# VHH binders against Putative ubiquitin thioesterase otu1 (otu1), part 11

Target 1, 329 residues: Putative ubiquitin thioesterase otu1 (otu1), of Schizosaccharomyces pombe (o13974)
Amino acid sequence: MSSLRLRLKYENQSAVETVEANATVGSFLDLVAAKFSLPRNSIALKFGFPPQDIPLVNSDVPLSTLVSSGQQILVLKNAATSFSTNEPAKPPIPNAATKPTFPPQTEISNPPAVSHQSKNTSQDPPYVSTPIGDIALRVMPDDNSCLFRALSKPLGFSPYELREIVANQVLSNPDIYSTAILGKPSIEYASWIRKETSWGGYIELSILSSHFGVEICSVDVKTGRVDSYNPQPATGQRTYIVYSGIHYDLAALAAVLWDTDVDVVLFDASDVTITPYVQQLASLLKNMHYYTDTASFSIRCTICGTGLVGEKDATAHALATGHTQFGEY
Key: E = the ipSAE of ESMFold2; O = the ipSAE of OpenDDE; V2 = 0.75 times the mean of E and O plus 0.25 times the DockQ between their complexes.

## First folded at step 4 (VHH)

Design g01 (from d09 with I28T Y53G; framework vhh_sonelokimab_d1; at its last look DockQ between E and O 0.01; V2 from the best seeds 0.00; counts 0 for: pae E 19.3 > 2, placed apart)
Fold by OpenDDE, look of step 5:
Structure g01 (fold): chain B 329 residues (1-329), chain A 123 residues (1-123)
Amino acid sequence: as target 1 above (329 residues)
Amino acid sequence: DVQLVESGGGLVQPGGSLRLSCAASGFTFSSYAVGWFRQAPGKEREFIGAISGSGGSTYYAVSEKGRFTISRDNSKNTLYLQMNSLRPEDTAVYYCAKESGIYRTLGSPFDYWGQGTLVTVSS
């Protein structure tokens, strides 16, 4: 039976939940309520970018009709609208006060200061304006392929092709990519990474950066830290991806915010001005709470099945049991 | 708590060699890959290389192949970085890092970092 694997985000907490394909909005809401110890009636759910509400009015609706596997669901606590039944006090009938005729003083309307209120119309991607242009976030779908999608344009290959490149590289270099590094035999890893549901990580970043001779800079939204893979590449080119805990997006210099076709996604690796601008974007995203706190990410030991939360629990578990293999909960 | 403590940094002449060490504690050392990064002033933190938990596998950034060698002694909970043919451009703070096995497939390979050790290559 097909299942939905969803990423849940509640404040600084994150979890991955797998629900049955026939799960209803109501059953999912119950799951979320239990998971985060929230009253069911206080929960709002959003998905997508920009976030859209999951309608909770009809609890019998299949969740699969609203969301797809791999999507992030934002869990919000609704402030209990204390329906203070403040009985609208009958506004007193204002008495007909009199006509005074004050004369039309021609106040010289000072031309409205064109406050460039950048109408951040709700449709524009997050961006920061810089001296070189707008650095914009190009949001990748939550379809388990965000890393490969983010790198698709910079590297000039489809997500599928990029997965194949990784798989082939792993198979061709079993001494480098040992079971200890991969967490599984190379043959199994190659098969695994070819699946569209398999998440890419640092191994894929390292392999792809090396393969293409493009430096890949991953900017972490939470910390602003930049992790650079394969610096000083032969091409002298660099691309930037944005890491928000469990998701990758692309950072681009946007000539036109609504037109991704004219994006600059490859930069001169010697240009030191770009990284701070991407970090500004990351800061903006941080302030927008556009990140998953990995410290609170729900995981399980794949050896004993114990549920754990974040790296700290995993470390403690490993120390206590010797179990060092973990997976998503 | 996980701790990583780098040592061995200092001043070295161009063409010289230096060996850095990282003492690890607070986790089963042999169960995790560990790696080296460096950060020069005004630059991003750069991946140098990593070594598997068993020490059987190493991989390096393309830019560092041949000059740097990573090794580990699991009996001592220590990671090493042998640097040869050092250049002024190698001047940086060098950091030891521990992989986060739980985040490997999620894109965050290293979550624990040492305080770093300064390497200065100058005539």
Scores: ipSAE 0.025, ipTM 0.583, lowest interface PAE 2.5, mean pLDDT 82
Fold by ESMFold2, look of step 5:
Structure g01 (fold): chain B 329 residues (1-329), chain A 123 residues (1-123)
Amino acid sequence: as target 1 above (329 residues)
Amino acid sequence: DVQLVESGGGLVQPGGSLRLSCAASGFTFSSYAVGWFRQAPGKEREFIGAISGSGGSTYYAVSEKGRFTISRDNSKNTLYLQMNSLRPEDTAVYYCAKESGIYRTLGSPFDYWGQGTLVTVSS
């Protein structure tokens, strides 16, 4: 057919629209304004990665000369060139006493320029390009808090605060978080998880996903297996982390590869297309050997997922973590 | 020493085709993913795609819109990029790159790069 299929994205909304191949920039702009109920003069359109402006000056230009079918079009609301109304002939509306304003939930906006400090090599993160944009790996520091660091941005709390939330949930619900579940008394587990040297795992993912009402999907680099925590999340939101056998990193939709401040890290949990894109990133990482060699592991801790080699390593793990529940690797 | 040598660049007309080669030496080629990047004048480097060590999986950037095909011949230690339906915006220096054996920090997952080969699409 003589048509363009385009994915429109405005804030947290997406839609696929089919327009005639002869559609003009002007007619498309009218469609977008109607679709998202936006003032026409406040709309900016971008395409590609890095995002580039669609020129709006010549509204009679066929859209097909500027974009191709299958591309994502970012729709942005701005006021930089919009006509504004300022009526000094009438008294201004008085400023009301302010109450705390709920923060904006999500927004994709025109990103600022960022600088990379590389002089000799490229420092781009690993990423895959998909029909919805670049899915990039955001690498966490290689320390014992990497799970909490990876979840810090999507959940909105520091690694320290996330550890405290876990500890408090364990202490507040001792009949749920029993010795049988934790491998140690709940009081001892709570004290242990507060330490920066303690690795987080399955218990922490379960608690945090339930507490925040967010689905957490852990994608294993070596196997591509997806472990879903809280698959019917109260918020309807999902985030993805990438597991390398000993390390967790965050997967993000990167509007700007070098600027993590504009990453999309929460996705609609009902969207069946996102998980395969993160699995593509995991496949890229697997081919880059971005995982710990587990070939000699025979067992795994069912609490944190750590791979272990024989009884000596299981004993050391139990002494360090208190986890005594093991299964085949 | 690890060496990657691109070849096959040159001048082509719009709508034409070109096949780039990357000869690899100094490492076990079949053990690593390899990929293609390009850098147009005044632009930042752009990922084109990558292929697994076995050749069983390939990954492509959306920007080439299905016009490019990556392949490898492990018996010849050679990576290929077939480019079809070339456009003036494809004018760039094209680089091949070797996957890093370890990748645990921010930065490129590729640790060795070729010198590049220039492709010019004149209109």
Scores: ipSAE 0.000, ipTM 0.103, lowest interface PAE 19.3, mean pLDDT 73
Fold by ESMFold2-Fast, scan of step 4:
Structure g01 (fold): chain B 329 residues (1-329), chain A 123 residues (1-123)
Amino acid sequence: as target 1 above (329 residues)
Amino acid sequence: DVQLVESGGGLVQPGGSLRLSCAASGFTFSSYAVGWFRQAPGKEREFIGAISGSGGSTYYAVSEKGRFTISRDNSKNTLYLQMNSLRPEDTAVYYCAKESGIYRTLGSPFDYWGQGTLVTVSS
């Protein structure tokens, strides 16, 4: 009523502000600059889905002509920042030592260090509003256990317990999980996958989906494609994990964006309406550059600490050293 | 650039057989595991199986075991899927995929896919 109530998000900070209905873009930009201690000329503002720029060139425009009360405004440092929906036509020669463009996991899951008690100021996760409610990205810690962490809630077991189940299935079925398939004797593979530093892949997805009788759908952020493991699940249930090149997160129907206890993470496998909504979330994440380009990603060997750029360097290192444990740089 | 091109799809009667091919270029084919996926109308893309770079090991999803065989010819940079005892429910677009290959012989995430080839099983 004659005022706009807006939710502002900047990195790991969130704030609700009420501005007069006649407030201009310029006065709002001044408010945002003061609220987050940012230089006015370094700010870009986006709203809606897919995220759209708020034009800052005419500061006299009434804000009410561009946004509505109750909307969320994304605050970005650096006016030149743009979220492209297009994948690079061709990857450049990988020579970048910079950290890969991937999920802002630490910003979402890790509150500001200077404010240990201000849990209520935590940023909401990336999400899309749908006719069935909010489909949100539940970000997993950035470690080598992210696959097992993403599956922990849907399957009802800790990451440690899921690794143990995989190890036991490998040891119990040596005709399926041979040394040739695993790259190691089954006893060594079982010991390796039990370690928190070992990445899971489609062998683990296949084992866990079959063992639990659940369909696991992996949604690729870069391509929007959905890979199904166990498409005819005995339980009739499906879960969605989100794959961003090297990392796995969980997709949830969130009744409350800041409360994971009320998330729905298991869906009816026969329900054809859910997957397109998870693909909308993947599209949002792609526009935010929430994925790692495997040709140019930066990683390190967890055994010797060597910095590596791209899949080619990682593969060459593994062949030369026998080291097959990698983490983010 | 990595390129994967599937071929060999078509119309086949129930109980029939088809062999699909995937021509690979832009990477050292023998150094990477490659696999097959399929997507039926109105369904998610389903993992079928994979084969190691040397061809010495193959892994199959449980739902397809016994009817499908994956093989490769590294001298021709070509991956194959032999499909026997085909059923109407095998109707799908079939995709070839390359694994990233950075931390195991098989089981790494897939990082490149082909455009697909359509297989229709009907009388």
Scores: ipSAE 0.135, ipTM 0.652, lowest interface PAE 5.4, mean pLDDT 78
ESMFold2 (binder alone), look of step 5: mean pLDDT 81; pTM 0.820

Design g03 (from d09 with I28T Y53G P109L; framework vhh_sonelokimab_d1)
Fold by ESMFold2-Fast, scan of step 4:
Order: C-alpha cells, then structure tokens, then sequence
Structure g03 (fold): chain B 329 residues (1-329), chain A 123 residues (1-123)
C-alpha cells in the first residue's frame, strides 16, 4: 500500500506523519486535530507554493488528489492569519523523470573558474607532452551520461547501449547486485540507470569492465590515485578515464590534439609506461583546480559504526557488508 | 546534523538583482558540490546550477542564459547565487542542495535540501 509522508507545522511545532494514500481530507483533519490538540472546526490547512488552502468542505475527497508525499502542510488555527512559511523538503528521487541534474546538459554559461568550454582562440584540450606523444584530456559533455560517454569510444557502444548492458547485468544477477549493494531493488535500479539523467559510478565501472573484459583505470585528479576495475582483463586491454569528483573524462594518446578520430584510447594492459603519463595529466588538471573533493569526507556506517573516508571507502564497505546507510559525522 | 539555510529572497522589480545565500553546517563543506534549485507555483523543482567543492568548476542549466552566477566561500561555509536581470518568470522558492557523494554510486545526486527562500519578481 502506498502512503503519504507529510510534514505538519503548527506555530513553533512540527511533526512528520505518514498517512495511507486512500486517507480522506476528513480523516487527515482528525489526525491533525489530535496531534496538535486543536478543535477540529478551528483548523485551516495550507499546502504547496504559493500556499493554497486544502478545501475542507468535502471531507470524502482523497488527500492524495490534493497533496504529494514529502510536502509541508501548514496548520493554522481559524483566528489570526500568519505570514510565516517554511518549506523544508527532501524531494523524492523521481523514478521516471527526465530532468536536468548535476552535471547538467550542455552549458551555455562558461564557468568563472576552470572553463571546460573555452571561447579563446586556442581550443587545444588539456594535455601533457610525453616521450610516447601527447596524452590529452578528451572532455565529455557536462551531462549525467559523462561516465557512459567517456567509455563509449573505448568500448565501442553508445551511452544508451552501455546503460542497457548495465541494466541487463543487474537484472540477470540479483544475487550479486542485491538491494543492499544497489541502494534500490534491482528492478528499480535497472530502470533508474537506463535514464540518461542517471550518473554512473563504481557499480557501472565494475559491470562494464567485467562484461567487456577490459581493464578500466580511473585516475583521480585530486589524489593522482589509480583505481583499477577488472585488473586481469580477458582481452588484455586497458582504457583510462579521468575522475574529477563529479565528472568523468577520457584520457587519450592524441596524434592530433584537435582530431579525436586518430586517438588511441585502448592500451595493452601489460604496458607499464602509460599510467604514469596519465597521472601527469591528472597533476596538471589538479593544478588547474579541475576537481571536486569527495574523497576525504569523514563518515560512519550507521549499522556497524565503522569509520570510513570518502565515497570509495563507503562503496567498498557497502559491497563487502551490504550496509548502505551512512552518517556524515 | 546536516543543515542548509537559504536567505536573501524578497520582492524585486523586473530588471532588478538579488543575491541569495545558503549557510551550510554539519559536513565538510569544501568536499561536496553544492547547488541551487527553484520551484515556481504549479511547476516541478528546476535545477539552476552547481559548483564544485573547490569552486574550480561551475555547471549551469541552459535556460539561465548567463543571468545567474554561482559562487562559494569555503571559509564561511556559504554558497551564493547572484541573480541579475530578473523577470516575473523567475518568481519561485529557491532551494540549496548538497551532492550525495555516496548516492552518486547508489542512485541519488542530491540530498539535504534546504528550507527555501521566496523570490517574487513583480512590478
């Protein structure tokens, strides 16, 4: 049975209540009267933005036709009006919504700090000159598909096809990709990851590297650390992506800096010479402040109390224990 | 307790400017991207933009047309939104949001939404 979780506010008091989806306006009014010890006939209710009255004249109307889960309901005593409104919210994550999210779809605005989309006369990507040639950053569009876009060329599939591969692997292996690991039931995760607004991360890197038999090396801009996914690749091939805390780009050996068609993006996994050069690129990007620091935040597992540092430790802990609830303290 | 507190909203005439602030507490502010959303009457919550933890990178919704600028002051744990050339259609409650680093792997990009600050653009 679905339910509505509502935040009730009366003067300086607040309460969170869960009501059944089929609850009526009348039954809800009774609940509010009981919670705040108010006479039923003295109550006015407002919701949404701008605040609108909940009509109390038809008490048989289902509450779900007027309000949505997560909304704040203002409770007023039928005497003096109040101008005080407070709309705290933790919006639900939309399952099917196609909404621009961080990172957004293509940007018109150039950022004031590090410009990913430069309007200067030089349009060369960030790169480092090495004895083997130029290792260049191939910047992916600022959208939620950046991981899939970065892997599209090395793996030979569109971002949409890569999302479908991930979804199918999740659905086909529920014992491996459990609700505890995914943070959602596998059916919901598969539907979520198929959306072009959904970010890829550790789960997707693990799935795609295994599925394609390719090692994926994620080089962290802030730390210079290299995280290997599938370090013993069946194909003997490796690719490098550049992780800046919120975004993924592709590292390429560029024969021509402005021509991506001649890039080398797959390397022999036994070749030890490439990784240090990609780390030099990461160092250049760090000096340009091309990163968000998500690696060093301190968290605690709320189930077992284990202290953890950063998203990677939290993800490894979740994979090892099935615990996915963390405190930021 | 993670808290985000928005302020700076108010009534402004078309063509005017406002600067919104979001005071953050309860987490390592510089380790997370933070951003702004808004919700107009009868509409879904709309992404405006976000800024990386270091402040080195910013991301804007295409629809803002360069009228809005996001900045942060990590020494004050504060996020800002400078809004210029305001239009009646900018009337909305503006919300501050923190990225969920853990949840980017597990499904969600933002959590710990603020309580909002009302901006009314009217002549």
Amino acid sequence: as target 1 above (329 residues)
Amino acid sequence: DVQLVESGGGLVQPGGSLRLSCAASGFTFSSYAVGWFRQAPGKEREFIGAISGSGGSTYYAVSEKGRFTISRDNSKNTLYLQMNSLRPEDTAVYYCAKESGIYRTLGSLFDYWGQGTLVTVSS
Scores: ipSAE 0.000, ipTM 0.134, lowest interface PAE 14.4, mean pLDDT 73

Design g04 (from d09 with I28T Y53G T105R P109L; framework vhh_sonelokimab_d1)
Fold by ESMFold2-Fast, scan of step 4:
Structure g04 (fold): chain B 329 residues (1-329), chain A 123 residues (1-123)
Amino acid sequence: as target 1 above (329 residues)
Amino acid sequence: DVQLVESGGGLVQPGGSLRLSCAASGFTFSSYAVGWFRQAPGKEREFIGAISGSGGSTYYAVSEKGRFTISRDNSKNTLYLQMNSLRPEDTAVYYCAKESGIYRRLGSLFDYWGQGTLVTVSS
């Protein structure tokens, strides 16, 4: 028959649509705008792998000349404007941005992913090329909110809002979140986790995965292990974070490495293909020593300012002084 | 390298008892708190209990305080979980975990997880 069946993907939403083969790019753009409630002039469309732009300037071109039935169409949102050329010529693209320095690594490819070295620059984070895009490391700022920053995009809330959600869940369920589990009374824990200086961890992962009905998979760089929080999520969705000893980053399926707006950060929980790719990314990071070995971690006593190396020195200091509060040196 | 190896899992009848062991290596066992967690199919990882490095203090999830007992033998670098009056709801993979030391994140009480041991409670 003369119809195209296409899978549309916008952020964490997907839909299958059937369009007439003689439908134009313009009529298809109208359909996409209606389906995802987007302004028509804010939409960009990509197809295939690697993703290629669908030219929108020729709106009367038949869609069937550009795409085939069964293809996935990536829907992207640009800033809403009637004239895209009105946008400033110098967007903050990461061309001049300071990125972590990652030495080139070469690894044997594990099934199912094809291992691909980062492009020929020591400043770019590594990524794993797959048939459906690149699994990329989205690096979070090196601060005490890195867990909440990593989860901000997948869960749709700011780091501060996520801290508030955790605090409220702790206060609302003191029978579940007892002093034995939290290490301190629920009221005190709620106040503590609201502070920007407080690190998130397994309690926060447990609370947020349950509250949002999303599976959170934490992949450990040093060990390659995957810890699953809420493995049968009510939403049927999963996200991946990358744990490097004291820090959390986000793993994303990137259509464009320098544009986070096109990242897929929520996946179908039934999809068995993604986890091995994230584990391959973790392996690349391990070979680059992108993890903190707690035996050699540089520590500062926050009470007396003494510099210490690793948990053994910190323990000896605590036993000698009674000081148990530490920060990075 | 830090290693935690769980053992003792298996099939047990409702009302029965089972003792799990966790053999630790690669760190000074007596200097760290260690604990037990479990994960049932389709459920999140659940805290069961923890024991201080010396063995002088124990902490239990409220639901487990009467049926499960945590203990350790520092001379053998081994952590134990004694499970009594087992129910089908106790069916899960059981994991041991090591405390992350004194710079511990309060939200992340434990790191370095074992591979787990399966406990099935059924007749």
Scores: ipSAE 0.000, ipTM 0.170, lowest interface PAE 13.9, mean pLDDT 75

Design g05 (from d09 with I28T Y53G G107R P109L; framework vhh_sonelokimab_d1)
Fold by ESMFold2-Fast, scan of step 4:
Structure g05 (fold): chain B 329 residues (1-329), chain A 123 residues (1-123)
Amino acid sequence: as target 1 above (329 residues)
Amino acid sequence: DVQLVESGGGLVQPGGSLRLSCAASGFTFSSYAVGWFRQAPGKEREFIGAISGSGGSTYYAVSEKGRFTISRDNSKNTLYLQMNSLRPEDTAVYYCAKESGIYRTLRSLFDYWGQGTLVTVSS
């Protein structure tokens, strides 16, 4: 009989396993638990793209009805379920502190993360030092593709390929991406967004976050506000972009400030500690006046002369007319 | 199922050149990014470079930039690595990898499906 060859991935660990085609979900879960030394009741399994949950409750289902040979299975540790033999909330007396418990740690109250000082030289990118490492601004070229450039590394595609993905999603779903939503017919919008001169915005962030199953958090330099696109991502992953008015950059956990190849740009979407660090970076950038005040700035379309106020008007005008060249009013 | 078969490795003198090939089957080749990794004895696996599904974008590790060129022929379902100015430190098993259906980042995105091809650079 045929067998299934599956790649299992858990955090920094991966393994290729061969499983009999008649193996059940339950027996596979036992294998995963043993392989990664995880409690069976704390495991979630996902497969495919966009990632889909493997139903673990129906343990007698043949695995081959859900997954195909060659697929990657993402292993996630969730909060232990209380459906069987759960420990009481209060530890029992036998679980009282043992002398050889965690070594006594220095209980120094570290200054709040927000108090960390950033060291910026003319050669280094802006960054903030945090308990998890340096969160650095990775500056994109100042052109109309900056959104797509910022997302290129997290999503694994060139700016051109990201534009094509957006165009294809628009064309494939005209009932969702109607003229009322896009500001122009979907065929015209798809042609427009494919051009290198077309600015990306909230429509593109919504499409790409949904298509890739990734949460995209846009952190506004001026306000510190965080806009989440796809806040419950199928992959469980999140990336951060930094919005400075009309420009987008990427926030990265930098192992080496001058070497982008070793950046971490995808984070666990359930990790609540990262966003405040990116907001610290935004505060640093605001103090450097690294933003355009887009809420009330006046611009003029250089093609038709229309006066516009703020990014919202500029984006709406570009979507409605295809005009993407703006100057001072 | 997905299958990637590497070939073209062998013994080369320092300063020499080699071209590696990877024959792909079991998936729509042009729809996925593919790349090259290597592992020297006793070392971690190292990213060399990757190429997008269309071939329109290439990504290289800084240490290999300028000596190695990645290309693909979607009509033949084949990935290539052209290696020039080879050094003894390039001695490693070279692996062809396909991007995961789940992740799309350069660092941990790719699956290894073949045994690799051995490249030995020595005199």
Scores: ipSAE 0.000, ipTM 0.109, lowest interface PAE 20.5, mean pLDDT 73

Design g06 (from d09 with I28T Y53G E99S P109L; framework vhh_sonelokimab_d1)
Fold by ESMFold2-Fast, scan of step 4:
Structure g06 (fold): chain B 329 residues (1-329), chain A 123 residues (1-123)
Amino acid sequence: as target 1 above (329 residues)
Amino acid sequence: DVQLVESGGGLVQPGGSLRLSCAASGFTFSSYAVGWFRQAPGKEREFIGAISGSGGSTYYAVSEKGRFTISRDNSKNTLYLQMNSLRPEDTAVYYCAKSSGIYRTLGSLFDYWGQGTLVTVSS
């Protein structure tokens, strides 16, 4: 039996709570409601980076399948619904999204390259040497399938097959993947995610980790934060992907830096030593400016000239005005 | 209406340098990010780098940092790629591309492409 130690934050209030591993989402919601004196039906819960909703639609689900011990849970007060999307989006609005469809590119300069190891080639992937070997960044092609490409080797399926699995899970579980959660009707979402041009994110990570019984750890280059999907995996296995604000890559234990065929990409989920090494790789990538800051970029609407800050402001403007063309200040 | 025209390709010896140009027309050039891609025979198209509308931000694929520099001249509606320390593996057709307008992003969200200019690195 394990327990979850969670940090709860509501406005300027903070609390640490210990929750049994078999506690359900419903019982946890009751605990949060009591702790902060909030109506149960007015609460939204978010975790991880970027902040992701805890689905409240399935109150019987063990909380341990959605969050891991040590995570911070952000508590928000909504207007009288127990279901929350992370966007101010109407489900039928075209620009409403529960994940970034078009992440903006922001500042990335051409800084001096950092290289510690003098090896036989300067074209070796970014890597960190550890007691267990070299943890290397396996760069995915620069397209909207990068999430599915990163997960292809760990999960044993092509990017196309992974898209079909996601679409089928969305259609088969409408109580979990509702229009409120997806940002559009499930039939439209399934059709959209099947397209090679559709960007994968939180929903796909949640679905694929659950479907395959594998923990997926997404390590954010900018913050070093680790977001875990399915932290108690049925297979006992974990994989690591690297998130750079706009792109997903795979972290691998590389026996040979230039030969991906001998990579180890699945790890024992109970092994506590691996995650810090992947975070060390993320720190190296951050120093190389291998990330996009999507929260605070400055843009203007090219139709009306309105100045906007960040993706959220751009989305709100598009929803309010119908204007979808943006440029830099 | 929208047109992108690359120029400056040619035969270069290993270790040499080339500057590519892309002349843009038919859209408000300074309002869009623009970028460079390349494609070797039989390979997928590969992202090299992009530059914001004002020129204040540049974005490079990890493998391309250090040897290639992207710049733009908004008064001339022209995008540039400075390529240094060229290697045989840089042999490809080089394309310039315009971003799709709503967001600046990588890969398939570039909506207009030039016809390409061939760069051959060989002795």
Scores: ipSAE 0.000, ipTM 0.156, lowest interface PAE 15.0, mean pLDDT 74

Design g07 (from d09 with I28T Y53G E99D S100R P109L; framework vhh_sonelokimab_d1)
Fold by ESMFold2-Fast, scan of step 4:
Structure g07 (fold): chain B 329 residues (1-329), chain A 123 residues (1-123)
Amino acid sequence: as target 1 above (329 residues)
Amino acid sequence: DVQLVESGGGLVQPGGSLRLSCAASGFTFSSYAVGWFRQAPGKEREFIGAISGSGGSTYYAVSEKGRFTISRDNSKNTLYLQMNSLRPEDTAVYYCAKDRGIYRTLGSLFDYWGQGTLVTVSS
């Protein structure tokens, strides 16, 4: 790949930037300074999880030796806080002289602003109450990006950005993501997966879990089975997606059922207590018939004739044998 | 609510031709690959072919290459299967399906089967 696509975060500001793979730490620092209007000498940069410093003293070092495409870069200002000599005057507080009046008239003309209606359970997402709190299903739009949408919050990137990360990993690692594994040449696969019309599946789960150093657990609604991608994650973090046969959604520990902003979607991968709670959610969804039965879909390898059931068997066979053509009777 | 409705099946003579249609609703048709499967009496379901969302790529089962052509009209939310040189062994219920993955490679799955349309090839 000739470029790195990085997410920059400074305070409450975010930006996505594409830089050449041969860009140096110094040129990148110049870009960040310009983007956020910060003095170059007051910037500190961190990447990865847990956050690690980007050494700024070696400005000639290629950025690609330190960070990978798709990483989030935290931008910090380490200059001392200074008070503006032009601080705005303190807002005047109205000193209302209270003339005796009948407040009920003002209260009657201003009806209560607070809604009397609470959210009912039909407006809430499906959820299960557990000792650690409510585990809720966060439903993704029903489109070809549902896998990428489900992973957007846990991984910190838009669905489009995740597709680009997959494409770049495929192109950067053709020895790992070979034609035998992908089913087509890496250049063609990368172009295909970048398209919004291309569905993500096992290959994308494997690439993204590896790239981000996060374990992705796909919990099957029909069977309750948990499929782990990258079970020993470098970050020590795990996220859960919910697989209903053709669609992916996200499982979240919801502090507020109607407010996704306060969701916890990354968990400690060493914590053995969380997965059973997500399986309880899957059981609830199964009872609601929130699934399509694809587990019994029969395919066969056209090269060696092996009978296979479902996506996982086919993928395991491809990884073990290099055979990627299925379903041709 | 995803719906696929097949039509166009019927009785046809050996050597004849038939065009099947599948009307899709409940999803963004142009964003999904769609395909055709068939199931003959007493046999397992067999993949026929699939077409990408844009229509730019087609994939066929080896046994059906050359006789069957898959196409789509995204303006009408309709998938087609053109069947030529029909044989008695082509007798089956034909189903359309919505693809959710990498076509027929690496275990990518087709789902949301329609009700099917019966094709009978006999003299």
Scores: ipSAE 0.000, ipTM 0.140, lowest interface PAE 16.1, mean pLDDT 74

